VH-VL binders against o29789. Designs and how they scored, part 8

Target 1, 134 residues: o29789
Amino acid sequence: MDEKTLAKMIEAVNKHMPEKTRSLAEMLKEKDPTIRAKDGNEYYIEKRELEFIAQHVDELDWPRFRIPVILEMNDIGGERVIYVRDKLHAEFIKRAFGFDRVLNGILTLYMYELPQIRRKLRTASQVIFRISLK
Key: E = the ipSAE of ESMFold2; O = the ipSAE of OpenDDE; V2 = 0.75 times the mean of E and O plus 0.25 times the DockQ between their complexes.

## First folded at step 1 (VH-VL)

Design T6 (framework fv_tarlatamab_arm2)
Fold by ESMFold2-Fast, scan of step 1:
Structure T6 (fold): chain C 134 residues (1-134), chain A 120 residues (1-120), chain B 109 residues (1-109)
Amino acid sequence: as target 1 above (134 residues)
Amino acid sequence: EVQLVESGGGLVQPGGSLKLSCAASGFTFSDYAMNWVRQAPGKGLEWVAYISSDAYGGTTYYADSVKDRFTISRDDSKNTAYLQMNNLKTEDTAVYYCARDLYDEWFDPWGQGTLVTVSS
Amino acid sequence: QTVVTQEPSLTVSPGGTVTLTCGSSTGAVTSGYYPNWVQQKPGQAPRGLIGDTSNKHSGTPARFSGSLLGGKAALTLSGVQPEDEAEYYCLLSYSGAYVFGGGTKLTVL
């Protein structure tokens, strides 16, 4: 997928995400930062995930990519896996990174695949991270 | 007004093929993903196939029951989506609907449907 | 295979309130599944009622509302009218597929 197509997908993702969230810089100052996900609920976000975001995307890019890709952690056959439930997010990841493993209708990533995704998103000035319920 | 019109249904023998068309009008077709959904006589709705807009790469997805037999496609210059159905089985007998999809936000409008009957 | 579960049938009196639910075999339903509700009357094509959990489609009467309830998507009808008698299907979005529920036959008596 070329850079222009990826940029169009990011714009389309932003069209379907909730309105403006808190500044990344403000969230980094909180002890237990949360993010309002598309489902209207607030989820705790790990401090190290915010630090990763801060290293790879400046504050001007954050408002364009309102909500990072929502990922859920699970265990399958003794492996820690990441579910990408959202169809739009799954299409973005599949097209950008070539991941297409689907289990029970859900795009499923192994934990060891996340560094590859993050590395490529750094280059594209984009962000994903997992969200956890407290 | 926004509308979808299906065509191409009919009677076909097991192992045969049909190509359905879904003609769209009243909206910018190229901005939307399109779905095919079927309903067997007296049964519920079953999703069949999806195709995204060009902005999302024209990505396709299929129900397991039709993988490797059905192919969804689109021609944005003609505002039309297609469903090519090969190696048809009696279990494929259904009314086939097309439906517009704004990336999981909206699942409407729907067309009136076209009947496909697979029998000897 | 992923299964989406709905009540097979529900009955409500005219003017009453009824809630239909939609659950997933993959876990609690959140807005990330983009729950959609579709109405189908006998002999007619389906009609979209609610998209993205609670967004009303054009022409959906004010008495219909969508929400999340107890880990399921919910469709609530308040002040039910006789013309609301129909089959109601929920549709959940997954990364590789859409899956319809089995439908709820709503009887208005």
Scores: ipSAE 0.000, ipTM 0.557, lowest interface PAE 12.7, mean pLDDT 75

Design T7 (framework fv_tarlatamab_arm2)
Fold by ESMFold2-Fast, scan of step 1:
Structure T7 (fold): chain C 134 residues (1-134), chain A 122 residues (1-122), chain B 109 residues (1-109)
Amino acid sequence: as target 1 above (134 residues)
Amino acid sequence: EVQLVESGGGLVQPGGSLKLSCAASGFTFSDYAMNWVRQAPGKGLEWVAYISSDAYGGTTYYADSVKDRFTISRDDSKNTAYLQMNNLKTEDTAVYYCARDELWFGELFDYWGQGTLVTVSS
Amino acid sequence: QTVVTQEPSLTVSPGGTVTLTCGSSTGAVTSGYYPNWVQQKPGQAPRGLIGDTSNKHSGTPARFSGSLLGGKAALTLSGVQPEDEAEYYCLLSYSGAYVFGGGTKLTVL
């Protein structure tokens, strides 16, 4: 998808149908935060996992796009796998950072990848915002 | 239990005005977008107006047939949505429903009120 | 003027399978239009059935399913019951507007 098309889709979502979501900042203030999974059930998320996600959201300047983040969590073989379900966010991340873990609009983040991912996201997000949506 | 209750319908003359209310209970009203939908006697459903939650700026949208005549609003302190209808026409005669949107999962019009009848006639 | 088109009426036998479709005058229906389905029985307010193309509303029986089929949104009933006789409306989300289809009267005979 080209940058103009992606920008148009983001604008359409923000103007046409504002999506309701509680912010990551609000979730961070909760004692026992939950996220909704694909099966429609609520699952508890650990504060450290939420903080990890919030750090990446802040680095990507997602509040400027006003696109809701839908978070899903699974436990696979003792590893916590967090999916960012929003396909517009996933397309932005894939274009910005070249991550190959985006499948059908889902970006998979593993907790043990934090240091490397954070460094790369910071550098790429600055470049992309200046050329794509400005 | 989610409940929506409409009120304010009645008989009004062409060119007149009515204000409909939709009282909500059983959920956190301030988190949800609200709609008004109407149904003329023996006809299908027609979307009329939309208002987002205040967290998203209380953004409003209207059907072309009612633009500049109808105004949707909400008062989260009273858990109530409103539809102010001005310059009513005979073709506005319908049962008016309020309905809730759950936008995060795209469940639009997931719960509806019982409806209130508006008759525009001389 | 944007128009959402549904079959005016369909008939199905008890226990049978039927698919209702929902098309747009603007082109192929995609998930970006957030297709939703509502059911209305005579003398009653409408009830939500399916959201976001295929997401069942709480309380929707397992026999109902939503999908995209041939550039249209689709509602499929498998193992139809007599109580499923009703008007079914689809709705699509456009820039600045929701548009309902004309409704499908489903007769169970």
Scores: ipSAE 0.000, ipTM 0.522, lowest interface PAE 15.4, mean pLDDT 71

Design T8 (framework fv_tarlatamab_arm2)
Fold by ESMFold2-Fast, scan of step 1:
Structure T8 (fold): chain C 134 residues (1-134), chain A 125 residues (1-125), chain B 109 residues (1-109)
Amino acid sequence: as target 1 above (134 residues)
Amino acid sequence: EVQLVESGGGLVQPGGSLKLSCAASGFTFSDYAMNWVRQAPGKGLEWVAYISSDAYGGTTYYADSVKDRFTISRDDSKNTAYLQMNNLKTEDTAVYYCARDDYYDSSGYWYFDLWGQGTLVTVSS
Amino acid sequence: QTVVTQEPSLTVSPGGTVTLTCGSSTGAVTSGYYPNWVQQKPGQAPRGLIGDTSNKHSGTPARFSGSLLGGKAALTLSGVQPEDEAEYYCLLSYSGAYVFGGGTKLTVL
């Protein structure tokens, strides 16, 4: 990836992500970025995963500055799942995705496999990106 | 039934301080973000400050014109939002409104759907 | 230094149709700006009309509608009534701030 492409991705993230989540833009600049998982540990995240999220933020109906967005990772069924928590995820998911929406085969919301997460998403504002690296 | 009532306005000299209150009734105050908006005599509306619900961290934002001088806060046990105004300038003379924000239902986001009647702040020597 | 621009004044005849627009100095206004419209009559507090581009607040008459038009947010009144004479403000959401337009004085003549 060249520096001009990186600058464009950072611009897209800064434009569409709330100010509290500019950490995504900073992670795009890091050599070996990490993401906080639910178990409290940090795991390396592939730059291509962050680039995919940054590339597709323009396709999402992101709430502006009022919504904190936090990136978290977990393993579900052998896939790496990146959680993007927004403040109003229940209505945001209804508007942008639906709980069972597939975008380009990569963005998938399958809440039925995660009863605890499904319940928490309704109360804790989370959106799941499921990225296939296979 | 659903209403916001501002208080605390008055006449103050430049460099002085005032604390405004916004008392909410008829709805679950803790579910909503709150804004302060002002309007100088004969002029348009200007957004001043925002505070999110405590469920989302009580995050605050301010207009550049009031940054470092004004502080927005809330007390959900009293259904009240506050605006602490320090180092007041003549340019701060305005009617100050509180407005409800950050409610989302299935039809979309509802910003500034409920307003108080305002409280006048006059900064003059 | 972001500026939100509205027509300073517009005139419409009773029963007519008028569209008010709201533009941003940052570029084309999209739904991601969550455009809001508020009405203010002399001596009164503002009243919310439209949220999130096109969603009516409770009590907003059916004759009001919100949309996006030509890279701007738009408020359209169809079958305008004398009581619609008022100042109308648009409000756009940015990272870290809300910005009001300068207001449009609508005269019903």
Scores: ipSAE 0.005, ipTM 0.540, lowest interface PAE 12.7, mean pLDDT 71

Design T9 (framework fv_tarlatamab_arm2)
Fold by ESMFold2-Fast, scan of step 1:
Structure T9 (fold): chain C 134 residues (1-134), chain A 122 residues (1-122), chain B 109 residues (1-109)
Amino acid sequence: as target 1 above (134 residues)
Amino acid sequence: EVQLVESGGGLVQPGGSLKLSCAASGFTFSDYAMNWVRQAPGKGLEWVAYISSDAYGGTTYYADSVKDRFTISRDDSKNTAYLQMNNLKTEDTAVYYCATDYYEFGEYFQHWGQGTLVTVSS
Amino acid sequence: QTVVTQEPSLTVSPGGTVTLTCGSSTGAVTSGYYPNWVQQKPGQAPRGLIGDTSNKHSGTPARFSGSLLGGKAALTLSGVQPEDEAEYYCLLSYSGAYVFGGGTKLTVL
């Protein structure tokens, strides 16, 4: 996927995500960083956990629950497959970007590297994406 | 409590076939990918086969050493994964383990069964 | 053939710190390889410790940690206990395959 198409996808998806948070670089400068969850509550995050995430994702990927990146796992019989948890967002993405198939139920690994967030997202329905590099 | 129980191992002659089963309990089996891993006596672990959950398309992958001889499958209604082994060779002698794989949560190889011994001998 | 390399053996004293490494013949190990770690004691089935890079399974003791170090995956034990004596295997994900390392025998003396 070219950079311009990816940028448009991120812009379109973020337009429908009501909350945005500060960048990972900004959070690493804070003494007591927090993440705002979908339920509207703030949760403290260990600074070492943010440092771990920073080693494995670039600034644009974090936080994935607020700044989603579209997930492509494979092409099946010439069909592009996009995975999102929220059914309504799946239909929007399919329509807006012309993907042949969108499947629910797949969430990003990086959101599950934090025990507090992993436990919460396990029970919640959220739009979560991951971009695969082909 | 999460449990995986392998069965179906035994003694077989070269060229023979066996079908292994991995019965799962204590978790939502259909959400997990499943792996088969083997260990020859006194040797290290060797990955054998993988099958994704239906949400990922039921995609299968195999180690080169078993490709075209082994087939992995699953029956989510029975919470069971299978490994069909054909044209067995003495080098296939090993304890066979099944192990979970949960891509969505980054929980790869978290749960393992006790293993079932396959001995291929003339 | 892709090869995943581990130290064959390491020795550490009780209460000490030791780091095991996991390298790939294809180049530097990154998070995209989904490095994970399993422990196996003699006569027992393997036990998952680290599910992806630094993501610990719920039953893994606090003294274990995973990371990336110098282009390799790393497993660090701090405050080693006698029961930590075991074989440790790393596993990396490639296109269409998982590949185990040869294992590291950790001796606690």
Scores: ipSAE 0.000, ipTM 0.514, lowest interface PAE 16.5, mean pLDDT 70

## First folded at step 2 (VH-VL; framework fv_refanezumab)

Design R13 (at its last look DockQ between E and O 0.04; V2 from the best seeds 0.00; counts 0 for: pae E 16.4 > 2, off the site)
Fold by ESMFold2, look of step 2:
Structure R13 (fold): chain C 134 residues (1-134), chain A 121 residues (1-121), chain B 112 residues (1-112)
Amino acid sequence: as target 1 above (134 residues)
Amino acid sequence: QVQLVQSGSELKKPGASVKVSCKASGYTFTDYAMNWVRQAPGQGLEWMGWINTYTGEPTYADDFTGRFVFSLDTSVSTAYLQISSLKAEDTAVYYCAREYFDWLYDAFDIWGQGTLVTVSS
Amino acid sequence: DIVMTQSPDSLAVSLGERATINCKSSQSVLYSSDNKNYLAWYQQKPGQPPKLLIYWASTRESGVPDRFSGSGSGTDFTLTISSLQAEDVAVYYCQQYYDYPTFGQGTKLEIK
């Protein structure tokens, strides 16, 4: 891969990652919930997406369920897979979408499964990118 | 072998700061949350909070909001506990502990050896 | 917070006899979604970190002798050592992880 493109991808991921995650319980109480990204900007989270998450997360877990849902894209020798490493996020994805493939202790998605998730969670999920070398 | 190795004991005066390290080995550091547990001399176990090792987001128990800061250096698979403005009541053994495998909050299956922090005048 | 209360505070049991330690939570730690009790037991010997014995109330951790067993559900739990050995002298803690974790105050087990 082009080294400038790789550097740009890493910078983009780092810049848009949240400065702090926020509790689902806290954000459900707000009219216009936002997440502050590392670039200093605040990004709105659509309330209906939070409500969708809430429908598939037991209420006792809402205080510790962190927003956004993290979808980690990995490029391992040309094979793209998505890891869901946060345990609560993984259980939510399993319940809401039916994806249950666990490899090496991590819920693992294929690229063709990503659009279904992103369609429902355009603002409440975040794709991040990691580089894996041989 | 899965292991948590903590930094050595510390002797500090009131008002100083201390930073305890917890080095993980034998597993993927970002796969498991890291918890901190305090045990004052002759007393029981007290959960201080945890840090999400992927996002870096800490969660503190009510009594540990303020002077206690959890942080990470994922490049060396290490979690840190920093205590500022030390008080005599902070004298305790501080443990790091890894959550056991499951998809929700777990028991703690791997513990560091503990770091004694002594605060005396 | 879910308060965990152990009984007794200390216990002396003869070698080879049964030891029983009780733990009561201030609210249920049974999670209806997976039907599991979020309850663990730890053993702590002097100068050592705690060691996980039992999780999910009754599941023995790998390498723990089968004389250790856990039982109970909801709010009332029991750790049983069926035939006490000299090396079992320790303080035992129950811990819930249904919510932010809390530990019982500990039960000191001694050989009579």
Scores: ipSAE 0.000, ipTM 0.518, lowest interface PAE 16.4, mean pLDDT 84
Fold by OpenDDE, look of step 2:
Structure R13 (fold): chain C 134 residues (1-134), chain A 121 residues (1-121), chain B 112 residues (1-112)
Amino acid sequence: as target 1 above (134 residues)
Amino acid sequence: QVQLVQSGSELKKPGASVKVSCKASGYTFTDYAMNWVRQAPGQGLEWMGWINTYTGEPTYADDFTGRFVFSLDTSVSTAYLQISSLKAEDTAVYYCAREYFDWLYDAFDIWGQGTLVTVSS
Amino acid sequence: DIVMTQSPDSLAVSLGERATINCKSSQSVLYSSDNKNYLAWYQQKPGQPPKLLIYWASTRESGVPDRFSGSGSGTDFTLTISSLQAEDVAVYYCQQYYDYPTFGQGTKLEIK
């Protein structure tokens, strides 16, 4: 892992992690929806991104769909993979982007696949980093 | 040394096609997205789109759909820009530029030297 | 698309004097999650490709002289050359990469 990437990941963990997630249903009702980070800062979620998510999620699941979409970065033996642990998030990613790789029962993405998701979900997704000591 | 080396100048007639190459060296090709930027004579920079260097998936700016095709040959760390049905207004210098594209976007830190494409009858 | 507008279009500054170029974005390029401005400045000399000077609005690229600095946040940004040198004659572009990248129209900097 290069220093630049590591620095970005550490920074993301420290500043980006949400204190509490919010439901898609609630946020769709707001003109300027926000999420509160652990550092106490609020950041805006782009409404168009929420609408994009809503188009690929059954309306009945909107109250259960949590924002932001969590993309968990894992470094295992120097190999970086992204876990999408939330079941609704995983189903959404499958439906919206066509990614369906499952490793150890978890939807798994590779780093080179992230830009496609992040471009569509710049604000509505967050990357968190988990360091593996294995 | 990290660098992008593009193919030489092209002179084409209207309706013809051109394929510009951009060869990367000095770094891992698939760690950076490749962007294409057009600059007409005496004009500013215009972003054309980018290509995922690992998956080969291209994304085109709105004004560069249809006649423009991004492609790769990863075996030789080379990106290509093909322009079909050339028009006089396609006369410009075309640049490739890398962008770190992990999970955050970045600026274009390395540029090719540019390829002049002249379209004239 | 985010529209980038630079001012002025052209600028003549005496050697050793301060040069200031402004750039405005049609919408904020500050990413609230990481509190970074996705804004870059490029220098393009005649017959050469653009060269990255500043990224994240204020971070100087490696090898760029200290006389170059970037400032601003949100929608208003400034490139400053504290003491203009002869080799600084060029066209300067701002760029946002918050969304699909877009460039300002460029500012031509000349020696007065």
Scores: ipSAE 0.408, ipTM 0.833, lowest interface PAE 1.8, mean pLDDT 92
ESMFold2 (binder alone), look of step 2: mean pLDDT 93; pTM 0.946

## First folded at step 4 (VH-VL; framework fv_refanezumab)

Design R14 (at its last look DockQ between E and O 0.28; V2 from the best seeds 0.00; counts 0 for: pae E 10.1 > 2)
Fold by OpenDDE, look of step 4:
Structure R14 (fold): chain C 134 residues (1-134), chain A 121 residues (1-121), chain B 112 residues (1-112)
Amino acid sequence: as target 1 above (134 residues)
Amino acid sequence: QVQLVQSGSELKKPGASVKVSCKASGYTFTSYAMNWVRQAPGQGLEWMGWINTYTGEPTYADDFTGRFVFSLDTSVSTAYLQISSLKAEDTAVYYCAREYFDWLYDAFDIWGQGTLVTVSS
Amino acid sequence: DIVMTQSPDSLAVSLGERATINCKSSQSVLYSSDNKNYLAWYQQKPGQPPKLLIYWASTRESGVPDRFSGSGSGTDFTLTISSLQAEDVAVYYCQQYYDYPTFGQGTKLEIK
């Protein structure tokens, strides 16, 4: 990991985690859906991103599909990887982006795969770092 | 010395194809996304799309689907732009530009010198 | 797509005077997670590729003179040249990279 990547990671460490996730179904009904972060701030979720997600998730699962999509950063043996622990998120990512690497039952992404997801889900996804899970 | 060096100017007839190369040096090729930008004569900059230099996955802007193909040869740290069925309106300077990419994105800090493609009968 | 609109399209400024270029985005390019504005400024001289001047709205790229500065947040941004030099004659572009990158239409800066 280069200095620039490390700096970006440190700046993003769980600072703006959502206080509560919201369902895809309820957010699709709103014109300007928002998420409240733990720090009390609200940020907008782009409607087009929600619509994109909806196109790749069965309508029956919309009430259970939680926003934002959580991308959990982990360090495994010095290699940084992203865990997608939520099953619906994993299925969505598989269907939408073609990533299906499952390690120990968890959908796992490499850092170089993340840009494709983040460009499509700038606001509807969040990267978190769980130090306690190491 | 970090740089992007593009292939030379091209003169083509309508209906022909052209392939522009962009060779990277001085840095790890697969650590930066490669973007393509078009600039018609006297006009502004237009983002065409980008290619993931590690995975090879291209993404095209809406106006640049079909006739435009991004590709790579990582063995020589080179990105390619191929334009088929050339039209007069394709006459422009085409730039490659790198972007540091991880889970966050960055500005285009290094640009190729540009390749002029002229399409004329 | 996020639409970037610059103003003015062109301006002439006397040597040594301040030049100001504005850029507006159709939606916020401030990312809540890192509190950074995904906004860049480029300088393009005739026959040359664009050159990165400012990124993250206000951070100067290495080698860029101190007279160049960027400010703003959210949807409104400004590039300022505190004291115009002859070599600053160029077209300037703002760009957002919050989403798929888009450029402003450019601002032509000339000496008065």
Scores: ipSAE 0.227, ipTM 0.802, lowest interface PAE 2.9, mean pLDDT 91
Fold by ESMFold2, look of step 4:
Structure R14 (fold): chain C 134 residues (1-134), chain A 121 residues (1-121), chain B 112 residues (1-112)
Amino acid sequence: as target 1 above (134 residues)
Amino acid sequence: QVQLVQSGSELKKPGASVKVSCKASGYTFTSYAMNWVRQAPGQGLEWMGWINTYTGEPTYADDFTGRFVFSLDTSVSTAYLQISSLKAEDTAVYYCAREYFDWLYDAFDIWGQGTLVTVSS
Amino acid sequence: DIVMTQSPDSLAVSLGERATINCKSSQSVLYSSDNKNYLAWYQQKPGQPPKLLIYWASTRESGVPDRFSGSGSGTDFTLTISSLQAEDVAVYYCQQYYDYPTFGQGTKLEIK
């Protein structure tokens, strides 16, 4: 990957990052919930996706469960993987999709596993890109 | 080098079952998803679903949640498609296809040669 | 599901002439984070499996002749064969892989 392409990818991700996450409990109460991104726009979160998350998260955790679910893409020595660092997000992914691969204490997905998650969480999940040290 | 070799054509009667194999060689089997695609005679391509070759967890397209079962034998780098209660409308060529990773998602870069399943009285 | 619609269903073109096949998706297949269109084109000759020609809407797969090119973005895409050869007689499919894969219905290309 050249330096120009990498820089463009980081820039694109930064523009769509949420200014602040919101709790599952709060958003479930709204008719048309949104997340405000750093670009200043509000983006709708599909209510059916929030309900899907709620089905796999203990109700006691709903106030602490942050939206969007964060999927961190990493390029580690030419291998691309997805880290799920948030503990509640990781437990949700394990319960909802059955993925349980842990590397160095972090739930880790292969890139080809992402489509199943995206189908269920198109608006309620966010892919972010990080460069890991070699 | 990198290839997918499928089992031979099958001629079946309605109500029977069939199991199509897809043997991979030349790459690490568990590092790539395996997809199944159906093509009825004279018709287009229809994605049936995929299987996670590391966990063994299948995902079926909505129209294929029933008589179709994906499975694996990772010890011989082989994926399987089983079709039960065969109907005449199941007559088709069935392909396995590897999804190549380059970044997020990619197209199907390696296809098996196809397995014709004919269901006739 | 993202529905892929090709046009025309069939096309007859003289040898050496340009062939154009269109593909329209029901939703954008442009991913904002990497600015790439998750759109592929396949060629299927009689009795053979599909063969990948183009991915990311415009990137030629290794070994594909340069007379094949892809263009378009978002929802509207085009496969162009700049100078038709006899060996190019086939059915051509577009496919999105932005979400669960779906294929267009196919376009049969014949020599006129």
Scores: ipSAE 0.006, ipTM 0.602, lowest interface PAE 10.1, mean pLDDT 85
ESMFold2 (binder alone), look of step 4: mean pLDDT 93; pTM 0.948

